# Designs tried in a protein design chat: VHH binders against Iron-regulated protein A (irpA). Part 6

Target 1, 312 residues: Iron-regulated protein A (irpA), of Synechococcus elongatus (p12608)
Amino acid sequence: LITNQTIQGFVDQVVVPSYVSVAAGATQLEQALQTYQQAPTAANLEAARQAWRVARDRWEQTECFAFGPADSEGFDGAMDTWPIDRQGLKTAAAQPVEQREDSRKGFHAIEELLFAATEPTLSDRQHLVILATDLTKQAQGLVTRWQQASDQPAYRSVLLSAGSTDSAYPTLNAAGTEIVQGLVDSLSEVASEKIGGPLETQEPDRFESFVSRNTLSDLRNNWTGAWNVYRGQRSDGVAAGSLQQRLQQQHPVIAQQLDQQFATARQALWAIPEPIETNLASPRGKVAVLTAQTAIAAVSDTLERQVLPLVQ

## First folded at step 13 (VHH; from y05 with W99Y)

Design a2
Fold by ESMFold2 at other seeds, look of step 15:
Structure a2 (fold): chain B 312 residues (1-312), chain A 119 residues (1-119)
Amino acid sequence: as target 1 above (312 residues)
Amino acid sequence: EVQLVESGGGLVQPGGSLRLSCAASGFTFTAYAMYWVRQAPGKGLEWVSEISGSGTSTKYPDSVKGRFTISRDNAKNTLYLQMNSLRPEDTAVYYCAKYRRYPHAFDYRGQGTLVTVSS
């Protein structure tokens, strides 16, 4: 099922452009926070908040390929740890960010200082720039690890050498397993933890981006990232050699089922009224959230039960 | 499927040493940071060590720093924990783990290996 074209498209059309986009978003967030620190107007605060949402959108589309450097070198932890240590974050303002625990930096640390109060304090504004500078360094570091060799090969090269005896992926199917497992893990986590946890406990502050009311956008971007990986590109259409195209050619019944399940999950997820964090208060909101949870789980289940065996 | 199999535990006197092993399979081992965690009787899970996928970065809490050394052999898909100068408070079931992205928590699968430090 998996070819060299499949792997190359995944890396070059989805993964690398996505991480480059995250780094650009982090840079723009850093610049917006610098501007806000220098001129703390309502307009500059709103611009900084919007820059956070844009960078967050881009990051959340990378969830299903967080193997390799994102995991193995701690970039995901540094950028995306949740929950954060709220008290420790406040006392860490003078602590060098390089020495901090992951729970005191990253997207959610920035979210706390930027969104929790109506207006950040002077100390918060100074701290936000420090956090955003570190976020930018982490995001660019992740791009570098995929594109440039150092004491380790560029991760692009690791994946593109799949099938050679020197690769961490000794067969094309080993690389295919990583790609499909990433989809399974991301979508099952969305259904069981990101939606399921808050829904089961009826605690809306258990939603990941409760502070900014950005959780529904996060979930929609998780879906979008998975959809992009499945299609092998970030634009409309189906990329040649993509997982979707290969399944259409070799297992058309599975491909039809997945196409329908992705579409159903999208419809359900986009039907949730914003913000998801307050929808737990009404029966209609709960039904919309449950419908989305079930639809997303169905995509993950089909990938795990029917597609993973094809790449193992 | 992901499998993590711990071994090397046992009974040891205070001041003694043990080396734990974890055999990993079902995933591309080098693509992931690995962790040791432990659970003492009646207590919650405690992080013990972390190693990057390449093995070039390691981290430890103060409670074990200088006494424990994490390492990995990527050719053998094996994670190790060398434990020296063992203390009674190190008594626990030790687990090999991956990191789960959400909620940020350890993903351990094995039965663990019991380490008992007593006179």
Scores: ipSAE 0.612, ipTM 0.846, lowest interface PAE 1.9, mean pLDDT 91
Fold by ESMFold2 at other seeds, fold request of step 14:
Structure a2 (fold): chain B 312 residues (1-312), chain A 119 residues (1-119)
Amino acid sequence: as target 1 above (312 residues)
Amino acid sequence: EVQLVESGGGLVQPGGSLRLSCAASGFTFTAYAMYWVRQAPGKGLEWVSEISGSGTSTKYPDSVKGRFTISRDNAKNTLYLQMNSLRPEDTAVYYCAKYRRYPHAFDYRGQGTLVTVSS
């Protein structure tokens, strides 16, 4: 099922452009926070908040390929650890970011200082620039690790060498397993943890981006990222050699099922009233959340039970 | 089916040494950072070490820094923990783990290996 074209398309049409997009978003957030620090107007605060949401949107589309450098070199931890250490964050402003635990930096540390109060303080504004500069450095570093060799090969090259003796991916199917497992893990985590946790406990602050009320956008971007990986590209259509195309050719019943399940999950996610954090209080809101949870779980289940065996 | 199988635990005297091993399978080992965590009787999990996928970056909490050394052999898909200058408070079941991204938690799958430090 998995070919060299499948792997190349995954890397070149989805993964690398996604990380480049994240780095661009992080850079824009850093600039917006610098501008806000220099001129702390209401307009500049709103611009910084919107820049955070844009960068966050882009980051959340990368969830299903958070293997390799994102995991192995700690970029995901540095950028996206949740929950944060709120008390430690308040006292950490003098601590160099390079020396901090992951729970005191990244997207959610920025979220806390930028959204929790009506206005960040002067100290918060200085701290926000420090955090955003580090976020930009991490996002750029992740792009570099995928695209450029140094003391380690570019991760693009690691995946494109699948099937070579001594490769991290000794067969094409080993690379295919990584790709499909990433889809399974991301969507299963959305259903069971990101939605399921708050729903089980009935605690709205268990939603990941509760402070900014951005959780529904996060979940929709997780779906979009998985959809992009499945289709092999970020634009409309079906990429040549993509998982979707290969399944359409070789296992058309599975492909039809997945296409429908992705569509059903999208419809359910986009039907949840914004913000998701208020939907635990009403029967109608709970039904919308449960419907989305079930639809996303169905995609993950089909990938795990029917697609994953085809690449193992 | 990620599988992590720990071994090498046992009874040692204070000041002694042990080397723990963890055999990993079911995933591309080098694509992931790896961790050792421990659980003393009646206590929660405590992180004791972290190593990057390449093995070039390591981290330790103050409680074990200078006494424990994490390493990995990527050709053998094996994680190690060298424990020196052992103390009674190091007594625990030790697990190797992966990182779970949401909520952040250690993903351990094995039965662990018991280390008992006692006279």
Scores: ipSAE 0.611, ipTM 0.851, lowest interface PAE 2.0, mean pLDDT 92
Fold by ESMFold2 at other seeds, fold request of step 14:
Structure a2 (fold): chain B 312 residues (1-312), chain A 119 residues (1-119)
Amino acid sequence: as target 1 above (312 residues)
Amino acid sequence: EVQLVESGGGLVQPGGSLRLSCAASGFTFTAYAMYWVRQAPGKGLEWVSEISGSGTSTKYPDSVKGRFTISRDNAKNTLYLQMNSLRPEDTAVYYCAKYRRYPHAFDYRGQGTLVTVSS
């Protein structure tokens, strides 16, 4: 099922452009926070908050390929640790960011200082710039690790060498397993943890981006990222050699089922009223959230039970 | 399926040494950082060490730094923990783990291996 074209398309049409987009968003957030620090107007605060949402959107589309450098070199932890240490964050301005635990930096540390109060304090504004500079460094580092060799090969090259003797992926199916497992894990996590946790506990603050009320956008971007990987590209259409196209050719019943399940999950996610954090308060809101949870789980279940065996 | 199988635990006197092993299978080992975590009786899970996918970067909490050494053999898909200068407070079941992305937590799957440090 998995070919060299499948792997190259995944890397060159989805992964690398996604990480480049994240780095651009992080840079724009850093610039907006610098402007806000220098001129702390309501307009500049709103611009910084919007820049955070844009960078967050882009990052959340990368959840299903957080293997390799994102995991093995700690970029995901540095950028996306949740929950954060709220108390330690408030006093951490004296710590060099390079020496901090992951729970005191990254997207959610920025979120806390930027959104939790009506407006950040002077100290918060200075701290936000430090955090955003580090986020930009991490995002750029992740792009570099995929695109450029150093003391380790570019991760693009690691995946494109699949099937060769010295590759981390000794067969094409080993690379395919990594790709499909990433889809399974991301969507299962959305259903079981990101949605399931708040539903089980009935605690709205268990939604990941509760502080900014951005959780629904996170979930929609998780779906979009998985959809892009399945289709092999970030634009409309189906990429040649993509997992979707290969399944369509070799296992058309599974492909048709997955296409329908992705569409049903999208419809359910986009039907949830903003913000998702208020939907636990009413029966209608709970039904909308549960419907989306069930639809996302169905995609993950089909990928795990029917697709994963085809690449192992 | 991802499998992590720990071994090498046992009874040792204070000041002694043990080497733990973890056999990993079902995933591309080098694509992931690996961890040792432990759980003492009646206590929660405690992080003990971390090693990058390539094996070139390691981290330890102050409680074990200088006494414990994490290493990996990527050719054998095996993770190790060399424990020296063992203390009674090191008594725990030790697990090897992967990183879980959400919530940030350890993904351990083995039965663990018991280390008992007593006189």
Scores: ipSAE 0.669, ipTM 0.867, lowest interface PAE 1.5, mean pLDDT 92
Fold by ESMFold2, fold request of step 14:
Formats: sequence, C-alpha cells, structure tokens
Structure a2 (fold): chain B 312 residues (1-312), chain A 119 residues (1-119)
Amino acid sequence: as target 1 above (312 residues)
Amino acid sequence: EVQLVESGGGLVQPGGSLRLSCAASGFTFTAYAMYWVRQAPGKGLEWVSEISGSGTSTKYPDSVKGRFTISRDNAKNTLYLQMNSLRPEDTAVYYCAKYRRYPHAFDYRGQGTLVTVSS
C-alpha cells in the first residue's frame, strides 16, 4: 500500500510545510508580544491574543505526526505540555527558560499569562516575550531537524530512505506504520481524552485550551491535520500516491468507509457551538459533543483495525 | 502492536545494584524518547528517568539523580536502567514507557518488573 511517492508526499506536502507554518506563526506571536510589551494598548493585546490563536491552529494540525524529533528530541514536550504548573510558572520568571521543566513553558504557559487575566501585568509582559522567544526557537528547531543534516541526518532523509538496510524504517511498511499509527493515536486521543476527559469529569477546565476558550479550534485543527495526512496534501484534492489514493485503488470498500467517516466526523465537530466548554451544561450540548466523540473514534477505529494491518 | 517487556527486578540489599531491561517492539524505537516510571506500594506513578531517541540527552528527578543511569541500545530496541546505591524507598514496580501526547502522560503496557530493596 505504501510507496516511495506516498512517503515523499507525506513529508514534502504535509509535514515540512506544516512545521514551517508553525515556525512562521510562532515568529509572528513573538513579534506581537514584543510590540505589546513596548506599547501595552488594548489593540496590541488583542493582536497578541490573535497571533497566539493563529500559531496554535498551525501547531494543532501537526499532532498526528509528532514522532521523530518532535518526540525523540523533546520539541513537543517543550511546546505543548498540558497541564501546566500554574504556581511554578508565576514564580519562574527568574528561571532561565532552557532550564525549565516543560510544564513552565510552551503554548499553554503563554496562554495562561496572555488570557487568564483581563490584562497581563508588566512582569507578565516581559515573561511572555521570553516564553514566545523560546517557542519560536523550538518551532524553528523542528524545521531544522527535518530539513538540515548535522551530527544526525535530516529527518526528511530518514523517512525518504525507507526500505534501506541502514534506515530507521527498513521497509516501506515501517514508514507506513508510523504514518498510520500517528493518525490512529491522534484521533483516538481526541475522542477518548480531549473530549472524553471533560465529559467524564463534567469539569469544563479539563478542556485543554479552556483558558483561551480555544479547545474547539484545537479539535477541528486535529481533524484537519489528520485529513491532510490521509489525503497527502494540505490543499483541497487528493495527492497522487497518498494514503487515500492508494486505499481507493487497492481497498476501495475500506476507502469508501473511511472517507465517509472523516466527513461525518467533520460535520459533527463543526456542528458543536462555540465555546465547547459550555456544552456540558445542557442535554443538547452533550449530544453534540458525544456525537463528535463517537464520529472521531470511528475514524480511529477503522484506521487501527483495517488500515494498520495493511502496512504491518 | 506496541509491546514493552521489562525484566531484571529482584530482591536487593540496601546499597546494592540492579540493572533493568526493557525490550521494545511494534514501533520505530529510535523515533521516540523513552522513560522509566515506577509505582511504590500504595502510591501513584513517579517519573524516574528520560532518554532522548538518540540516547544523547538524559534527565532524572533529584530522588534518583547520581544513582540511576538510563541508557538505550537502538540496534537492539532495548532500554536500560542501571540502579546503584539502592534504598528501601526505591522499592516499586518499574515500567518502561513511551510518552503519550494527550493528556501528556506515560504510556506503559507491560506488567513491569518488581524491585524490592530490604535487608
């Protein structure tokens, strides 16, 4: 099922452009926070908050391919650890950011200082710039690790060498397993933890981006990221050699089922009213959230039970 | 199917040493940071060590720093924990783990390996 074209498209049309987009978003957030620090107007605060949401949107589309450097070199932990240590974050301003535990930096540390109060303090504004500079460094580091060789090969080269004796992916199927497992893990976590956790506890602050009320956007971007990987590109259409195209050619019944399940999950996710955090309080809100949970789980289940065996 | 199989536990006197092993299969081992976690009787999980995919970066909590050494052999898909100067409070079931991205929590799958430190 998996070909060299499949892997190259995944890397060059989805993964690398996504990480480049994240780095650009992080840079724009850093610039907006610098401007806000220098001129703390309401307009500059709103621009910084919007820049955070844009960077967050881009990052959340990468969740289903957080293997390799994102995991093995700690970039995901440094950028996206949740929950944060709120008490430690408030006292950490003197601590060099490169020495901090992951729970005191990254997207959610920035979210806390930027959104929790009506207006960040002077100290918070200084701290936000430090955090955003580190976020930009991490995001740029991810791009570098995928595109540039150093004492280790560029991860693009690692994936594109699949099938070589010396590759971390000694067969095309090993690379295919990584790609499909990433889809399974991301969508399963959305259903069982990102949605399921708050449903079980009935506590809205268990939604990951409760502080900014950005959780529904996160979930929609998780779906979008998975959809892009499945189709092999970030634009509309189906990429040649993509997982979707290969399944349509070789296993059309599975492909038809999966295409429908993705569409049903999208419809359910986009039907949830903003903000998701208020939907636990009413029967209609709970039905909308449960419908999305079930639809996303169905995509993950089909990928795990029917697609994953085809690449192992 | 991801499998993580721990071994090397046992009964050791205080001040003694043990080396734990974890055999990994079902995933590309080098693409992931790996962890040891432990659970003492009646307590929750405690992070014990972390190692990067390449093996070049390691982290430890203060409770074990200087006594425990994590390592990995990527050619053998095997994770290790060398435990020296063992203390009774190190008594626990030890698990190797991958990190799960949401909630950020350890993904452990084996039965673990019991380490008992007593005289």
Scores: ipSAE 0.573, ipTM 0.827, lowest interface PAE 2.0, mean pLDDT 91

Design a2
Fold by ESMFold2, look of step 16:
Structure a2 (fold): chain B 312 residues (1-312), chain A 119 residues (1-119)
Amino acid sequence: as target 1 above (312 residues)
Amino acid sequence: EVQLVESGGGLVQPGGSLRLSCAASGFTFTAYAMYWVRQAPGKGLEWVSEISGSGTSTKYPDSVKGRFTISRDNAKNTLYLQMNSLRPEDTAVYYCAKYRRYPHAFDYRGQGTLVTVSS
């Protein structure tokens, strides 16, 4: 099922452009926070908050390919650890960010200082710039690890050499397993943990981006990232050699089922009113959230039960 | 199918040592950081150690730092935990884990291996 074209499209049309987009978003967030620090107006605060949401959107579209450097070299931990250590974050301002635990930096540390109060203090504004500079460094580092060789090969090269006996992916199917497992893991985490956790406990602050009320956007971006991987590109249409196209050619019943399940999950997820955190307060809101949870789980279940065996 | 199989647990006296092993299959081992976690009787999962994909970076909580050493053999797809100077409070089921983002849930872990430290 998996071809060289499948892998190259995945890397060059989805993964690398997505990480480049994240780095650009992190850079813009850093610049907005520098501007806000120097001129702390309400307009600059809102621009910084919006820049955080944009960078967050881009990052959340990468969840289903958080393997390789993102995982093995700690970029995901440095950028996206949650929950944060709120007390430690407040005392960490004097600590160099390079020496901090992951729970005191990254997207959610920035979220806390930028959104939790009506407006950040002078100390918060200085701290936010430090955190955003580190976030930019991590995001750029992740792009570098995919595109440039150093003491380790560029991860693009690792995946594009799939099928070589010396590759971390000694067969095309090993690379295909990584791609499909990423989809399964991302979508199952959305259903069981990101939605399921708050539903089980009835604790709205168990939603990952509760502080900024950004959780529904996170979930919608997780779906978008998975959809992009499935189709093999970030734009409309279906990429030649993509997982979707290969399934259409070799297993059309599975492809039809997945296409419908993705569409159903999108419809359900976009039908949830903002903010998702309020939906735990009403039975009808809970029904909308549960409907989306079930639809997302169905995509993951089909990928795991019917597609994963095809790439083994 | 992702499989993690722990072994090496047993009964040991306080001050003793054990070496745990974890055989990994069904995924590209080097693409992931790996973890040891434990569950003491009546408690939740506790993180015990982390090692980077290359094996060059390790992390430990204060409760085990200096006593436990995580390592990996990427040629054999195997993770290890050397446990020295064991204490009764180290008694737990130990799991190796492949972690995904959500810090309170280790998405993939094995069945575990029981370590009992008592006289």
Scores: ipSAE 0.626, ipTM 0.841, lowest interface PAE 1.7, mean pLDDT 91
Fold by ESMFold2, fold request of step 14:
Structure a2 (fold): chain B 312 residues (1-312), chain A 119 residues (1-119)
Amino acid sequence: as target 1 above (312 residues)
Amino acid sequence: EVQLVESGGGLVQPGGSLRLSCAASGFTFTAYAMYWVRQAPGKGLEWVSEISGSGTSTKYPDSVKGRFTISRDNAKNTLYLQMNSLRPEDTAVYYCAKYRRYPHAFDYRGQGTLVTVSS
């Protein structure tokens, strides 16, 4: 099922452009926070909050390929650890960021300082710039690890060498397994943890981005990232050699089921009223959240039970 | 299916040494950081060590730094923990783990291996 074209498209049309987009968003967030620190107006605060949402959107589309450097070199942990240590974050301002535990930096540390109060304090504004500078460094580092060789090969090269006996992916199917498992894990996490956790506990503040009320955007971007991987590109259409195209050619019944399940999940996610964090307060809101959970789980289940065996 | 199988535990006197192993399968081992965690009888889970996918970066809490060494053999899909200068408070079941992204936690799947440090 998986070809060299499949892997190259995945890397060159989805993964690398997504990480480049994240780095650009992180840079814009850093600049907005520098401006806000210098001139703490309401307009600059709103611009910084919007820049955070944009960077967050871009990052959340990368969740289904968080293997390799994102995991193995700790970039995901440094950028996206949740829950954070709220008390430790408040006292950590003097601690060098490179020495901090992951629970005191990254997107959610920035989220806490930027959104939790009506207005950040002067100390918070200084701290926010430190955190955003580190986020930018991590995002740029992740791009570098995928695109540039150093004492280790560029991860693009690691994946494109799939099928070589010395590769981390000694067969094309090993790379295919990683790609499909990434889809399964990301969508399963959305259904069982990101949605399922708050539903089970009935606690709205267990939604990941409760502080900024950004959780629904996170979930929609998780869906978008998975959709992009499945279709092999970030633009409209189906990429040549993509998982979707290969399934359409070789297992059209599975492909039709997945296409419909992705569409149903999208419809359910986009039908949830914003913000998702208030939807546990009513039976109608809970039904909307449960409907989305079930639809996302169905995509993950089909990928795990029917597609994953085809690449193993 | 991700599988993690620990071995190498046993009874050791204070000041002694043990080497734990973890056989990993079902995933591309080098693409992931790996961890040792432990659980003393009647206590909560404690992080013990972390190693990057390439094996070039390691981290330890103060409680074990200088006494424990994490390593990995990526050709054999095996994680190791060399434990030296063992103390009674090191008595625990030791697990190897992957990182779980959400909520952040350790994904340990084996039965663990018991280390008992006692005179």
Scores: ipSAE 0.656, ipTM 0.866, lowest interface PAE 1.7, mean pLDDT 92

## First folded at step 15 (VHH; from a2 with H104R A105D)

Design b3
Fold by ESMFold2 at other seeds, look of step 16:
Structure b3 (fold): chain B 312 residues (1-312), chain A 119 residues (1-119)
Amino acid sequence: as target 1 above (312 residues)
Amino acid sequence: EVQLVESGGGLVQPGGSLRLSCAASGFTFTAYAMYWVRQAPGKGLEWVSEISGSGTSTKYPDSVKGRFTISRDNAKNTLYLQMNSLRPEDTAVYYCAKYRRYPRDFDYRGQGTLVTVSS
């Protein structure tokens, strides 16, 4: 099922452009926070908040391929650890970011300082720039680790060498397993943890981006990222050699089921009223959330039970 | 199917040494940072060490720093923990783990290996 074209498209049309987009978003967020620190107007605050949402959107589309450097070199931890240590974050302002635990930096640390109060304090504004500078360095570092060789090969090259005797992916199917497992793990995590956790505890403030009311956008971007990986490209259509196209050619019943399940999950997820954090309070909102949870789980289940065995 | 199988535990005297092993399968080992965690009797899980995918970066809490060394052999898909200068408070079941991205939590799946430090 998995070919060299499949892997190359995944890397060159989805993964690398997505991480480049994240780095650009992080840079824009850093610049907006610098401007807000220097001129703390209401307009500059709103621009910084919007820049955070844009960078967050881009990051959340990468969730299903957070293997390799994102995991193995700690970028995901540095950028996206949740829960954060709110008490430690308050006391960490003087601590160099290089010395901090992951729970005191990254997207959610910035979210706390930027959104929790009506207006960040002077100390918060200074702290936000420090956090955003680090986020930008991490996002750029992740791009570098995928695109450029140093004392370690570019991760692009690691995946494109799949099937060679010296590769971390000794067969094409090993690379295919990583790709499909990423889809399974991301979508099952959305259904069981990101949605299921708050529903089980009946605690709306346990939604990941409760502070900014951004959780529904996060979930929709998780779906979009998985959809992009499945199609092999970030734009409309289906890429040649993509997982979707290969399944259409070799296992058309599975492909048709997956196409329908992705569409059903999208419809259900986009039908949830904003914000998801308040939907636990009404029966109608709860039904919408449960419908989306079930639809997303169905995509993950089909990928795990029917597609994953095809890549061994 | 991710499998993590710990071994090498046992009974040792204070001041002694043990080397734990973890055989990993079902995933591309080098693509992931790996961890040792432990659970002492009546206590919650405690992080013990972390190693990057390449093996070039390691981290330890103060409680074990200087006494424990994490390593990995990526050709054998095996994680190790060299434990020196063992103390009674190191008595625990030791697990190797991957890290979950959300919520940040340890993904351990083996039965663990019991280390008992006693005279």
Scores: ipSAE 0.644, ipTM 0.859, lowest interface PAE 1.7, mean pLDDT 91
Fold by ESMFold2, look of step 16:
Structure b3 (fold): chain B 312 residues (1-312), chain A 119 residues (1-119)
Amino acid sequence: as target 1 above (312 residues)
Amino acid sequence: EVQLVESGGGLVQPGGSLRLSCAASGFTFTAYAMYWVRQAPGKGLEWVSEISGSGTSTKYPDSVKGRFTISRDNAKNTLYLQMNSLRPEDTAVYYCAKYRRYPRDFDYRGQGTLVTVSS
């Protein structure tokens, strides 16, 4: 099922452009926070908050390919650890960011200082710039690790050499397994943890981005990232050699089921009124959230039970 | 299918040493950070070490720092935990684990190997 074209499209049309987009968003957030620190107006606060949401949107589309450097070199932990240590974050302002626990930096640390109060304090504004500078460094580092060799090969090269005896992916199916497992893990985590946790506990603050009321956007971007990987590109349509196209050609019944399940999940997820955090308060809102949970789980289940065996 | 198989547990005297091993299969080992976690009788899971995919970065909580050493052999898809200066409170089932992205939870772990530290 998996070809060299499949892997190249995944890397060059989805992964690398997505990480480049994240780095650009992080840079814009850093600039907006620097501007806010120098001129702490209400308009600059709102610009910084919007820049955070944009960077967050881009990051959340990378959930299903958080293997390799994102995992093995700790970029995901440094950028996206949740929950954060709120008390330790307040005392960490003087601590060099390179020495901090992951629970005291990254997107959710910035979220806490930027959104939790009506307005950040003077100390918070200084701290926010430090955090955003580190976020930008991590995001740029992740791009570099995929595109440039150093003491380790560029991860693009690791994946594009799949099928070589010397590669970390000694067969095309090993790379295919990584890609499909990433989809399974991301979508199952959305259904069981990101939605299921708050739904089971009836506690809105168990939604990951409760502080900024950004959780529904996160979930929609997780779906979008998975959809892009499946289609092999970030634009509309189906890329040649993509997982979707290969399944349509070789396993059309599975492909028809997956295409429908992705569409049903999208429809259910976009039908949830914003913010998702208030939907736990009403029976109608709970039904909308449960419907989306079930639809997303169905996609993950088909990928795990019917597609993974085809690449193993 | 991800498989993690721990070995090397046993009964050891306080102050003694053990080396645990974990054989990994079903995934690209070098693409992931790896972990040791433990569960003492009647308690929840406790993180005890982390190692980067390349093996060049390690982390430990204060409770084991300086006594435990995590390592990996990427050519053999094997993870190790060297445990020195063992104490009775180190008695637990030890699991090797692969990080699951969200939340920071160890979805992928083996069956475990029992370490008992007593006289």
Scores: ipSAE 0.612, ipTM 0.832, lowest interface PAE 1.7, mean pLDDT 91

